# VHH binders against UPF0284 protein YN1551_0030, part 41

Target 1, 347 residues: UPF0284 protein YN1551_0030, of Saccharolobus islandicus (c3nj62)
Amino acid sequence: MIKEYYGAETFILNKDFAYILVIGTTDVSLIPGLTIAGATPELTHFTPAADAEYVLLGKCKSINTIPVSPTGIPTPALLTRASLSFINPLKIVVNAGSRILPKIPYIDLQGEPGKDIRKQALSMEKVNNIMENSIKLGEELSNEYELIMIGESIPAGTTTAMATLLALGYDAMDKVSSASPDNPKELKRKVVEEALRNLPTDSLQRLAKVSDPVLLGVAGTSLGFKGKILLAGGTQMTAAAAIINEFDKNKLKDITIGTTKWIVEDKFADMLSLAKQVGVKVLASMLDLSISAYEGIRAYEKGYVKEGVGAGGSAIMALVRGVSNNTLVRKIDELYSELVGSNNLHI
Short names: E, the ipSAE of ESMFold2; O, the ipSAE of OpenDDE; V2, 0.75 times the mean of E and O plus 0.25 times the DockQ between their complexes.

## First folded at step 18 (VHH; framework vhh_7z1x_3)

Design c5 (from b1 with T28R; at its last look DockQ between E and O 0.73; V2 from the best seeds 0.65)
Fold by OpenDDE, look of step 18:
Structure c5 (fold): chain B 347 residues (1-347), chain A 122 residues (1-122)
Amino acid sequence: as target 1 above (347 residues)
Amino acid sequence: QVQLVETGGGLVQPGGSLRLSCTASGYRFDDYAMNWVRQAPGKGLEWLSGITYSGGSTYYVDSVKGRFTISRDNAKNTLYLQMNSLQPDDTAVYFCARETYWRDTGKLFDYWGQGTQVTVSS
């Protein structure tokens, strides 16, 4: 139920691991689009907080309900919570730069929300804060853990990931994943092309211009951590790996990306090619949601959402511990029913 | 290229019925959830109804429940909206829209039709 790429090995879980969720926002998510019934792109500012709250509490506090699409497609946080319920690891929320702060305990990297990458995403001061503090966090985690899994929650993070990869010299144009089946590329491409204009020569300055606080937080945490790291995600974590590689060329030997089959099988993206370019190993959970009782969940098989909040990595960890696909889907269905049963869908 | 074309709009008396159609092309229709949205004069966009990729589940805003029915024929790449018991406040331009996930770009929908005018008047 797990596919290995580029020499990746399935983890033997003889020891405890920690789940680290890095959250933040980027104003790239505010780029104009049509909204409904008073909804605005600004609602995306609540997504990271809501995801974090849901993972820890099983409910949201910052919003009335967990985000669900108009036709019932849930956030990947649902998959994450379901998977982690079989393991119950230490869960730590790390705020790299969120406009809305979660109403739960969290570690603050003293960053800032990312701004539009067409201008300047982050100040150098805040970039330094994120990197220094996340590195310190990684170091501290090393005192207790030999393995950590890092997830992310940041809307429009695939766009900033693409910009980041390109800024670092990788061939990443039109190769990143999306939350849609056919991966609308035009808007991302235009935004990224504009963002890449007049890039500074210094790598850190480039990251400051076109990256986001979450990528930096993930990278810093990884750089500080001395043990094995599972980066739970797709092209965003590939971008994080690229950042890590920029600072420490030998660090990737201890890093594996854990993702979903929907990411690696995406015909409209090329995550595996990107991973190969970066030189990072990949594990993919072959979770089959087609047997779910709910169409909103089965929509994942059609290419919706695909990744987020460490869903792929979490599934991998559950599967490695012997949880069957059917058991995992039953848990997903159970949690989903609790969400929709309240008739409080958040659009 | 992705195209959505609405038809079926027109003038109808209060209490009357209309059936809107939306024909999709340029993509695999049965991979996407579809939605109807309307915009009345001087008002913002209002979501009305959504249907899953297979048509197995439907969703409605409260104001149209019991009156409007969304359906689709994937073999014909067509989305439908049956509107019954129409009221003057249903007067609007009606759009079909392909659903996406807002975590990507902040949008709920990525493609729209040109819209069809529905006018309910005595």
Scores: ipSAE 0.611, ipTM 0.852, lowest interface PAE 1.0, mean pLDDT 91
Fold by ESMFold2, look of step 18:
Structure c5 (fold): chain B 347 residues (1-347), chain A 122 residues (1-122)
Amino acid sequence: as target 1 above (347 residues)
Amino acid sequence: QVQLVETGGGLVQPGGSLRLSCTASGYRFDDYAMNWVRQAPGKGLEWLSGITYSGGSTYYVDSVKGRFTISRDNAKNTLYLQMNSLQPDDTAVYFCARETYWRDTGKLFDYWGQGTQVTVSS
């Protein structure tokens, strides 16, 4: 039910843990050709707040339903909530720089929304705030936990992840995933190639130019935390691991990426190549959604969405605790049916 | 390359019917949810209907529910929209659109057809 890559092991995951969800936005999601057709360009900015609210409350306050496609393909936050319902870890929302703030308690890193990476994503002041406050958070969590799981929600985060990996010297062009079954690469490539012009030599200044607040928040929390870390995400977490490696080369021994099968098996990306280059271990949930009663859920098996909000990592945490695939899918279907049956699932 | 080509538009009297077709190429059609979107003269885009990758579930905006029927034939790589009880306010260019998940790119639909004109007039 769990595949291991590069020496990853599951036995360390049976510890008590806190789930840390780092949220933010980037104006990269608004670049022409990357924006929502048929809706306001800013709709993607509600996604992190809505995901965080759903994971914590089981409903959204920032939008009428959950983030959902026209044909009912839901946010991965639904998968995360279903998996975590069997564990009930402490859940902490961390605002690294979201334009839309969730209507729930959160820790604020005093960052800012990411701007267009073709110019400058973040000011150095805000980068320093994010790094200092997230490192402190990680240090404080070390007093209470030997294990944390860190998830992310940031629209267009695979584009900023590719830029980050390339800016740090990794062979990452066209290797990041997409929430589309195939992977429309042309615009991402053009945006990233422009972003990479005239990079400063200082690593933190490079990140200020081309990264995003969530990658920095994930990396800083990891750098401060003294125990074991499950980075719950896909190719974006290889970028987070690369940032961590840039600032503490020995830290990766304590870090594993926990992701989904749709990420590691994606032939239009190469998550495993990125993880190997960075030197980070990987676990993949082999959760099989084909038995779901709902096509919106089964669409994940076609390569829609693939990962987000800690879906893969949370499934791994449930699976290692003996929760079966059938039980997970039953819970996923139950949560989804509450949205469809109540007519809350609207576009 | 991904291509979507709509056909079947035209002039029809109020109360009439039309069947639109959208032929897809350049990708595995049965991996994708598909949608119809229209644009009336001088108006913005309006999502009308969507259908899951297998065709097992369909979705409609309230204004067309009961009048329009979306379907697909995955063996022919073709999406359909049966439009009944057409009224003058259904006059628009109708587009076939391939669904993506917007969190990655900001787009609900990553590829569109050229559109086919539907005109409902007496």
Scores: ipSAE 0.629, ipTM 0.877, lowest interface PAE 1.6, mean pLDDT 90
ESMFold2 (binder alone), look of step 18: mean pLDDT 87; pTM 0.887

Design c6 (from b1 with Y59W; at its last look DockQ between E and O 0.70; V2 from the best seeds 0.00; counts 0 for: pae E 2.02 > 2)
Fold by ESMFold2, look of step 18:
Structure c6 (fold): chain B 347 residues (1-347), chain A 122 residues (1-122)
Amino acid sequence: as target 1 above (347 residues)
Amino acid sequence: QVQLVETGGGLVQPGGSLRLSCTASGYTFDDYAMNWVRQAPGKGLEWLSGITYSGGSTWYVDSVKGRFTISRDNAKNTLYLQMNSLQPDDTAVYFCARETYWRDTGKLFDYWGQGTQVTVSS
């Protein structure tokens, strides 16, 4: 039910852990600008706050339901909440730089929302704030935990991840995933190629230009943490691992990426090539959603969404503890039915 | 190349019916959820209805619920909108649209047809 790559091991996951959800926004999510009454590109800015609220509360405060497509394809936060319900770890929300703040407690890294990477994503002041405060958070967590799991929510984060990897010298063009069954590679390539013009020589200055606050927050928390780390995400977490490797090459020995099968098996991307280049271990949840009663959930098997909010890592944590695929899917369907069967999902 | 082509529009009297078709090519049709969206003269785009990749579930905006029926024939790569009890304020260009997931680009729909005109005279 769990595939291991590059020497990854599951036994390190049988410890008490905290789940750290790093949230933020980037204006890269607004670049194509398509608007429809009641469903605007600016809605992407609500997604991180809504995801964090749903994981913690089982409901959203920032929007009327959960982040969901017009035909009922839900945020991966629903998968995360279902998986974590069998474990009940401490859940900590970390604001790295979100335009919309969640209406729940969070730790603030004193960052800022990412701007358009074609110009300049973050000021150096805010990059330094994110790095210093996230490293401190990681150090503090080390006093309480030997293991943490770190997830992310940031729309357009695969585009900034590709830019980040390329800016650090990795062969990443066209290798990041998409939440769509088709990967919009040409759009991503165009945006990233423009962003990479006239890069600074300093690596931290390169990150300030083209990265995002969430990648920096994930990397800094990891750099500060002294135990084992499960980076719960997809190709974005290879970018986080690359940042970590840039500043502490010995740190990757303690890091594993936990992701979904839809990420590692995606023929329009190459997560495993990215992980190999960076030198980071990978675990993949083989959770099978085809048995769900709901097409909105089964759409993941068609290549919608694929990963986010720690869905893969959360499933891995439940599976390691003996929760079966059938049990996970029944819980997912239960949560989904509470939202779609009674409330109409209009966007 | 993804292509969506709407047909079936025209002039109709109030209370009448039309059936719109959208023929899809250039992709695996039954891997994608599909939607209908319209644009009335001088107005913005209005989402009307969506259907899952298999056709097993459908959704509607309240203003057309009970009057419009979305369906699909995956063997023919075709999406349909049956429109009954048409009224003058249904006058619009009707588009079929392929659903994406907005996380990457902010778009709800990544490919659109050219549209077909529906005119309901009072």
Scores: ipSAE 0.564, ipTM 0.845, lowest interface PAE 2.0, mean pLDDT 90
Fold by OpenDDE, look of step 18:
Structure c6 (fold): chain B 347 residues (1-347), chain A 122 residues (1-122)
Amino acid sequence: as target 1 above (347 residues)
Amino acid sequence: QVQLVETGGGLVQPGGSLRLSCTASGYTFDDYAMNWVRQAPGKGLEWLSGITYSGGSTWYVDSVKGRFTISRDNAKNTLYLQMNSLQPDDTAVYFCARETYWRDTGKLFDYWGQGTQVTVSS
């Protein structure tokens, strides 16, 4: 139920691991023309907080409902929570730079929300804060854990990931994933092309210009951590791996990306090619949601959402521990029923 | 290229019925959920109803429950909205929209039809 790429090996879980969710926002999500039906782009600012709250509490506090599409397609946080319920690891929320703070305990990296990458995403001061503090966090985690899994929640993170990869010299144009079957390639391309204009020569300055606080937080945490790391995600985590590689060329040997089959099978993206370019190993959970009782969940098999909040990595961890696909889907269905029963679909 | 074309709009008296159609082309129709959205004069967009890719599940806004029925024929690449017991407040331009879930941008729909005018008046 797990596919291995580029020499990746499944983890032997003899010890406890920690789940680290890095959250933040980027103003790239506020680019006009992207919101519909009376919704404002500012609603995306609540997504990271909501995801974190749901994973930790099973409910949201910052918003009334968990993000669900009009036809009931749930946030990947549902998959994450379901998968982690079989393991119950330590869960730590890390704020790298969120405009809306979650109403739960969290660690603050003393960063800032990312700004529009067409201008300047982050100040150098805040970049340094994020990196220094996340590295310290990674070091501290090493005192207790031999393995950590890192997830992310940041709207527009695929766009900033693409910009980051390109800024670091990788061939990443039109190769990043999205939450829809069809990738908004044209819009991303235009934004990224503009962002890449007049790039500084220094790598850190480039990151400051076109990256986001979450990528930096993930990278810093990884750099500080001494054990094995599962980066739970797709192209965003590939970008994080690229950043890590920029700082420490030997670090990737301890890092594996954990993702979903929907990411690796995405016809509109090329995550595996990007991973190969970066030189990072990949594991893909072959979770089959087609057997779910709910169409909103089965929609994942049609290419909706695909990844987020560490869904792929979490599934991998559950599967490695011997949880069957059927058992996992039953849990997903259970949590989904609770979600739909309590929430009115709001558009 | 993706195209959505609405038809079936027109003038109807209060209490009357209309059936809207939306014909899709340029993509695999049964891979996507579809929705109806309307915009009344001087008002914002209002979501009305959604249907899953298979047609197995439907959702409605409260204001149209019991009056409107969404359906689809995937063999014909067509979305339908049966509207019964129409009221003057239902006067609007009605759009079909292909559903997306862009967590990155908050965008829920990626393609729209041109819309069809529905006018309910005595």
Scores: ipSAE 0.614, ipTM 0.855, lowest interface PAE 1.0, mean pLDDT 91
ESMFold2 (binder alone), look of step 18: mean pLDDT 87; pTM 0.879

Design c7 (from b1 with T52S; at its last look DockQ between E and O 0.75; V2 from the best seeds 0.65)
Fold by OpenDDE, look of step 18:
Structure c7 (fold): chain B 347 residues (1-347), chain A 122 residues (1-122)
Amino acid sequence: as target 1 above (347 residues)
Amino acid sequence: QVQLVETGGGLVQPGGSLRLSCTASGYTFDDYAMNWVRQAPGKGLEWLSGISYSGGSTYYVDSVKGRFTISRDNAKNTLYLQMNSLQPDDTAVYFCARETYWRDTGKLFDYWGQGTQVTVSS
């Protein structure tokens, strides 16, 4: 139920691990799109907070709506919560830079929300804060844990990931995933091309210009942590790995990306190629949601969402512990039922 | 290239019925959920109804429940909206829209038709 790439090995869970969810926003998510009544692109700024709240509480506090599409497609946080329920690790929310703060306990990296990468995403001051504080966090986590799993929640993070990879010299144009079956490549391309104009020579300055607070938070935490790291995600975590590699060329030996089959099988992206370029190992959960009782969940098999909030990594951890696919899907269905039952389907 | 084309709009009296069609091309139709959205004069966009990729699940805004029925024929790459018991406040431009996930792009829908005018008047 787990596929291995580039020498990746499944984890032996002899000890407890910690789940670290790094959250933030980027104004790239505000780039124009048509919304429905009562909805604006600014609603994406609630997503990280809502995801974090849901993972910890089983409900959202920052928004009153279900993080579900009009046709019932849920946030990947549902998969994360379901998978982690079988393990119940320590869960820590880390705010790298969110416009909306979650209404739960969290660690603050003293960053800022990312701005439009076509201009300047982050100030150097805030970049330094994120990196220094996340590194320190990683170091502290090393005092207690030998393994951590890091997830992310940041809308439009695939776009900033693409820009980041390109800025660091990787061939990443049109190779990042999307939350829809057909990746909006044209829009991303245009945004990223503009963002990459007049790049500074310094690597950190380049990251400040075109990256986002979450990528930096993930990278910093990883750099500080002394043990094994599972980066739970797709192309965004590949970008994080690239950043890590930029600062420490030997660090990737302790890092594996944990993702979903939908990411690695995506016809409109090439995460594995990117991972190979970066030199990072990959594990993919082969979770089969086709047996779910709910259309909104089965939609994942059609290419919706694919990843987020550490869904792939969480599934991997559950599977490694011996949880069957059927058991996972039953739990997902249970949580979905509760979620839909508590709120109306609207965004 | 992705294309959505709405048809079936027109003038109808209160209490009347219309059936809208949306023909899709340029992509695998049955991979995507589809939606109907309308915009009345001077008002914002209003989501009306959605249907899953398979057609197995349908969703409606309260104001149209019991009156509107969304369906699809994946073999014909066509989305439908049967509108019954039409009221003057149903007057609007009606759009079909392909669903995407707002989490990633800030959009709920990534492609739209040109729209079809529905006018309900005595």
Scores: ipSAE 0.580, ipTM 0.835, lowest interface PAE 1.0, mean pLDDT 91
Fold by ESMFold2, look of step 18:
Structure c7 (fold): chain B 347 residues (1-347), chain A 122 residues (1-122)
Amino acid sequence: as target 1 above (347 residues)
Amino acid sequence: QVQLVETGGGLVQPGGSLRLSCTASGYTFDDYAMNWVRQAPGKGLEWLSGISYSGGSTYYVDSVKGRFTISRDNAKNTLYLQMNSLQPDDTAVYFCARETYWRDTGKLFDYWGQGTQVTVSS
């Protein structure tokens, strides 16, 4: 049910842990395609807040329902909540720089929403705030936990991840994942190539130009934490690992990426090449959604969504505790039916 | 190369009917949810209807429920919109659109047809 890459091991994951969800937005998510009466900005702006609210409360406060596509394909936060319901870890929401603040308690890193990376993503002041405050958070968590799991919610985060990896010298062009079955590589490549023009020589200044607040928050929390870390996400977490490696070359021995099969098996990306280059271990959940009663859930098997909000890592945490694939899917279907029906789905 | 081609538009009197078709090529059609979107003269885009990859689930904006019916034939790689009880405010260019997921680019749709004109006038 769990595939292991590059020496990753599962036995440490049975420990008590905190789930840390780092949220933010980037204006990269607003770079053009045709929008429908502003629907895309609403979904983009509110998605991190709505994901955080749903994971913590089982409902959203910032929007009427959960983030969901026109044809009922839901946010991966639904998978995360289903998996974590069997464990009930402490859940901490961390605002690294979201345009819409969640209507729940959160830790504020005093960052800012990422701007267009073709110009400048973050001011150095805000980068320093995110790094300082997230490192402190990691240090404080070390007093209570030997293990943490860190997830992310940031629309367009694969584009900023590619820019980040390239800015740090990794062979990452066209290797990040997509939430579509196909990968919109042409758009991502164009944005990233422009962002990399006239790149500063200092590594932190490079990150300020082309990264995002969530990658910095994930990396800083990891740098401060003294125990074992499961980075719960897809190719974006290879970028977080690269930032971590830039500032502490020995930290990756304590870090594993926990992701989904849809990420590691994606023929339009190359998760395993990125992880190998960075030197980070990988676990992949083999959760099989084909047995779901709902087409919106089964669409994940077609390559929609693939990962987010810690879906892969949370499934791994449930699986190592003996929760079966069938039990996980039953819970996913239960949550889906409670929040949406064929007549009640909205964009 | 992904291509979506709409046909079936034209001129129709108020109360009339039209059936739009969208022929898809260059991708595995039954792996993707599909949608219809229209643009009235001088206005923005309006989502009308969506259909799941298998055709088993359909969705409509309130203003067209009961009048429009989305369907698909996966063996023919074709999406349909049956439009009944047409009125002058249905006058628009109608687009077939392939659904993506917004977390990458903020887009709901990654490929569009060129559109077909529907004009409802007496």
Scores: ipSAE 0.644, ipTM 0.876, lowest interface PAE 1.5, mean pLDDT 90
ESMFold2 (binder alone), look of step 18: mean pLDDT 87; pTM 0.882

Design c8 (from b1 with A33G; at its last look DockQ between E and O 0.81; V2 from the best seeds 0.00; counts 0 for: pae E 2.2 > 2)
Fold by OpenDDE, look of step 18:
Structure c8 (fold): chain B 347 residues (1-347), chain A 122 residues (1-122)
Amino acid sequence: as target 1 above (347 residues)
Amino acid sequence: QVQLVETGGGLVQPGGSLRLSCTASGYTFDDYGMNWVRQAPGKGLEWLSGITYSGGSTYYVDSVKGRFTISRDNAKNTLYLQMNSLQPDDTAVYFCARETYWRDTGKLFDYWGQGTQVTVSS
């Protein structure tokens, strides 16, 4: 149920691990689209907080309902919560830079929300804060854990990931994933092309210009942590790995990306190629949601959402512990049922 | 290229019925949920109804429940909206829209039709 790439090995869970969710926002998510029924692009700013709250509490506090599409497609946080329920690791929310702060305990990296990468995403001061503090966090985690899994929640993070990879010299144009079956490549490409204009020569300055606080937070935490790291995500975590590699060329030996089959099988993206370029190992959970009782869940098999909030990595960890696909899907369905019972199926 | 084309709009008396159609092309129709959205004069866009990619589940805004029925024929790449018991406040331009996931793009929908005018008047 787990597929290995580039020499990745399945983890042996002899010890406890910690789940680290790095949250933040980027104003790239505000780039214009049509909004309806009171929905605005600004709603994306609530997503990280809501995801974090849901993972920890099973409910949202920052918004009335957990985000679900008009046709019932839920946030990947649902998969994460379901998977982690079989393990119940320490869960830590890390705020790298969110416009909306979650109403739960969290660690603050003293960053800032990312701005439009077509201009300047982050100030150097805040970049330094994120990196220094996340590195320190990683170091501290090393005192207790030999393994950590890091997830992310940042809308439009695939766009900033693409920009980041390109800024670091990788061939990443039109290769990042999307939350839809068909990847809106044209829009991303245009945004990123504009963002990459007049890049500074210094790597950190490049990151300040075109990256986001979450990528930096993930990278910093990883750099500080001395043990094994599972980066739970797709192309965004590939970008994080690229950042890590920029600072420490030997660090990737301790890092594996944990993702979903939907990411690696995405015909509109090329995460595996990117991972190969970066030199990072990949594990993919082969979770089969086609047996779910709910169409909103089965929609994942159609290419919706694909990743987020550490869903892929969490599934991997559950599977490694011996949880069957059927058992995991039953839990997902259970949580979904609870969610639908309390929520209107629209944003 | 993705195209959505609405048809079936027109003038109808209060209490009357209309059936809107939306024909999709340029993509795999049954991979996507579809939605109807309308915009009345001087008002914002209003979501009305959604249907899953398979057509197995439908969703409605409260104001149209019991009156409007969304359906689809995937073999014909067509989305439908049966509108019964139409009221003057249903007067609007009606759009079909392909669903996407807002988490990534900040959009609920990525493609729209040109819209079809529905006018309910005595």
Scores: ipSAE 0.609, ipTM 0.851, lowest interface PAE 0.9, mean pLDDT 92
Fold by ESMFold2, look of step 18:
Structure c8 (fold): chain B 347 residues (1-347), chain A 122 residues (1-122)
Amino acid sequence: as target 1 above (347 residues)
Amino acid sequence: QVQLVETGGGLVQPGGSLRLSCTASGYTFDDYGMNWVRQAPGKGLEWLSGITYSGGSTYYVDSVKGRFTISRDNAKNTLYLQMNSLQPDDTAVYFCARETYWRDTGKLFDYWGQGTQVTVSS
């Protein structure tokens, strides 16, 4: 039920852990397209706050229901909550720079929302704040935990991940995933190519130009943490691992990426190539959602939504503890039934 | 290259019926949810209806429930909207749209047809 790559091991994951969800937004997510009457035009602004609220509370406060597509495909936060319900770890929300703040307690890294990477994503002041505060958080967590799992919620984060990997010298053009079956590479390529023009020489200044607050928060927390780390995500976590490697080459021995099968099997991307280049181990959940009673959940098997909010890592943590595929799907369906119980799926 | 082509629009009397078709090409049609959206004169876009990739579930805005029926034929790569009991305020350009996940792109739909005009008039 778990596939191992590059020497990854599962037995270390059977320890108590804290789940750290790092949230933020980037203006890359607002690159123009057609807007839709009858749907909120700013759904991406609310997604990180809503995901965090749902994972912690089982309901959202920032919007009326969890983020869900017009045809009933829910945020991966639903998968994360289902998986974590069998473990009940401490959950910590970390605000690296979200435009909409969640209506729950969170740790503030004193960052800012990412701006247009074609100009400048973050000020150096805010980059320094994020790095210093997240490193300190990681150091403090080391006093209580031997293991942490870190997830992310940031719309359009695969675009900034590609820019980050390229700015650090990795062969990443067109290798990042998307949340749709046909990866929209042309727009990402154009934005990233423009962002990479005239890069600063200094690594941290490069990151300030083209990265995002969430990648920095994930990387800084990892750099500060002394134990084992499961980076719960997809191709964005290869970018986080690359940042970590840039600042502490020996840190990756303690880091594993935990992801979904839809990420590693995506034929329009190449997450495993990115992980190999960076030198980071990978575990993939092979959770089979085809047995779900709900079409909105089964759609994940088509690659409609591949990863987010720690869905793959959370599934891995439950599977390692002996939770079966059938039991996980039953819980997922239970949570999803609350949406269809209203008979009115709106976003 | 993804293409969506709507047909079936036209002039119809109040109370009448019309069926729109949207023929898809350039992608695997049954991997995607599909939707109908309209734009009335001088107004913004209004989402009307969605159908899952398999056709197993359908969704409607309240104003068209019971009057409009979305369907799809995956063997023919075609999306349909059957519109009954049409009224003058249904006058609009009707678009089919391919659903994408907003977390990646910041938008609900990534490809649109050019639209087909529906006019409901006495």
Scores: ipSAE 0.510, ipTM 0.819, lowest interface PAE 2.2, mean pLDDT 88
ESMFold2 (binder alone), look of step 18: mean pLDDT 86; pTM 0.879

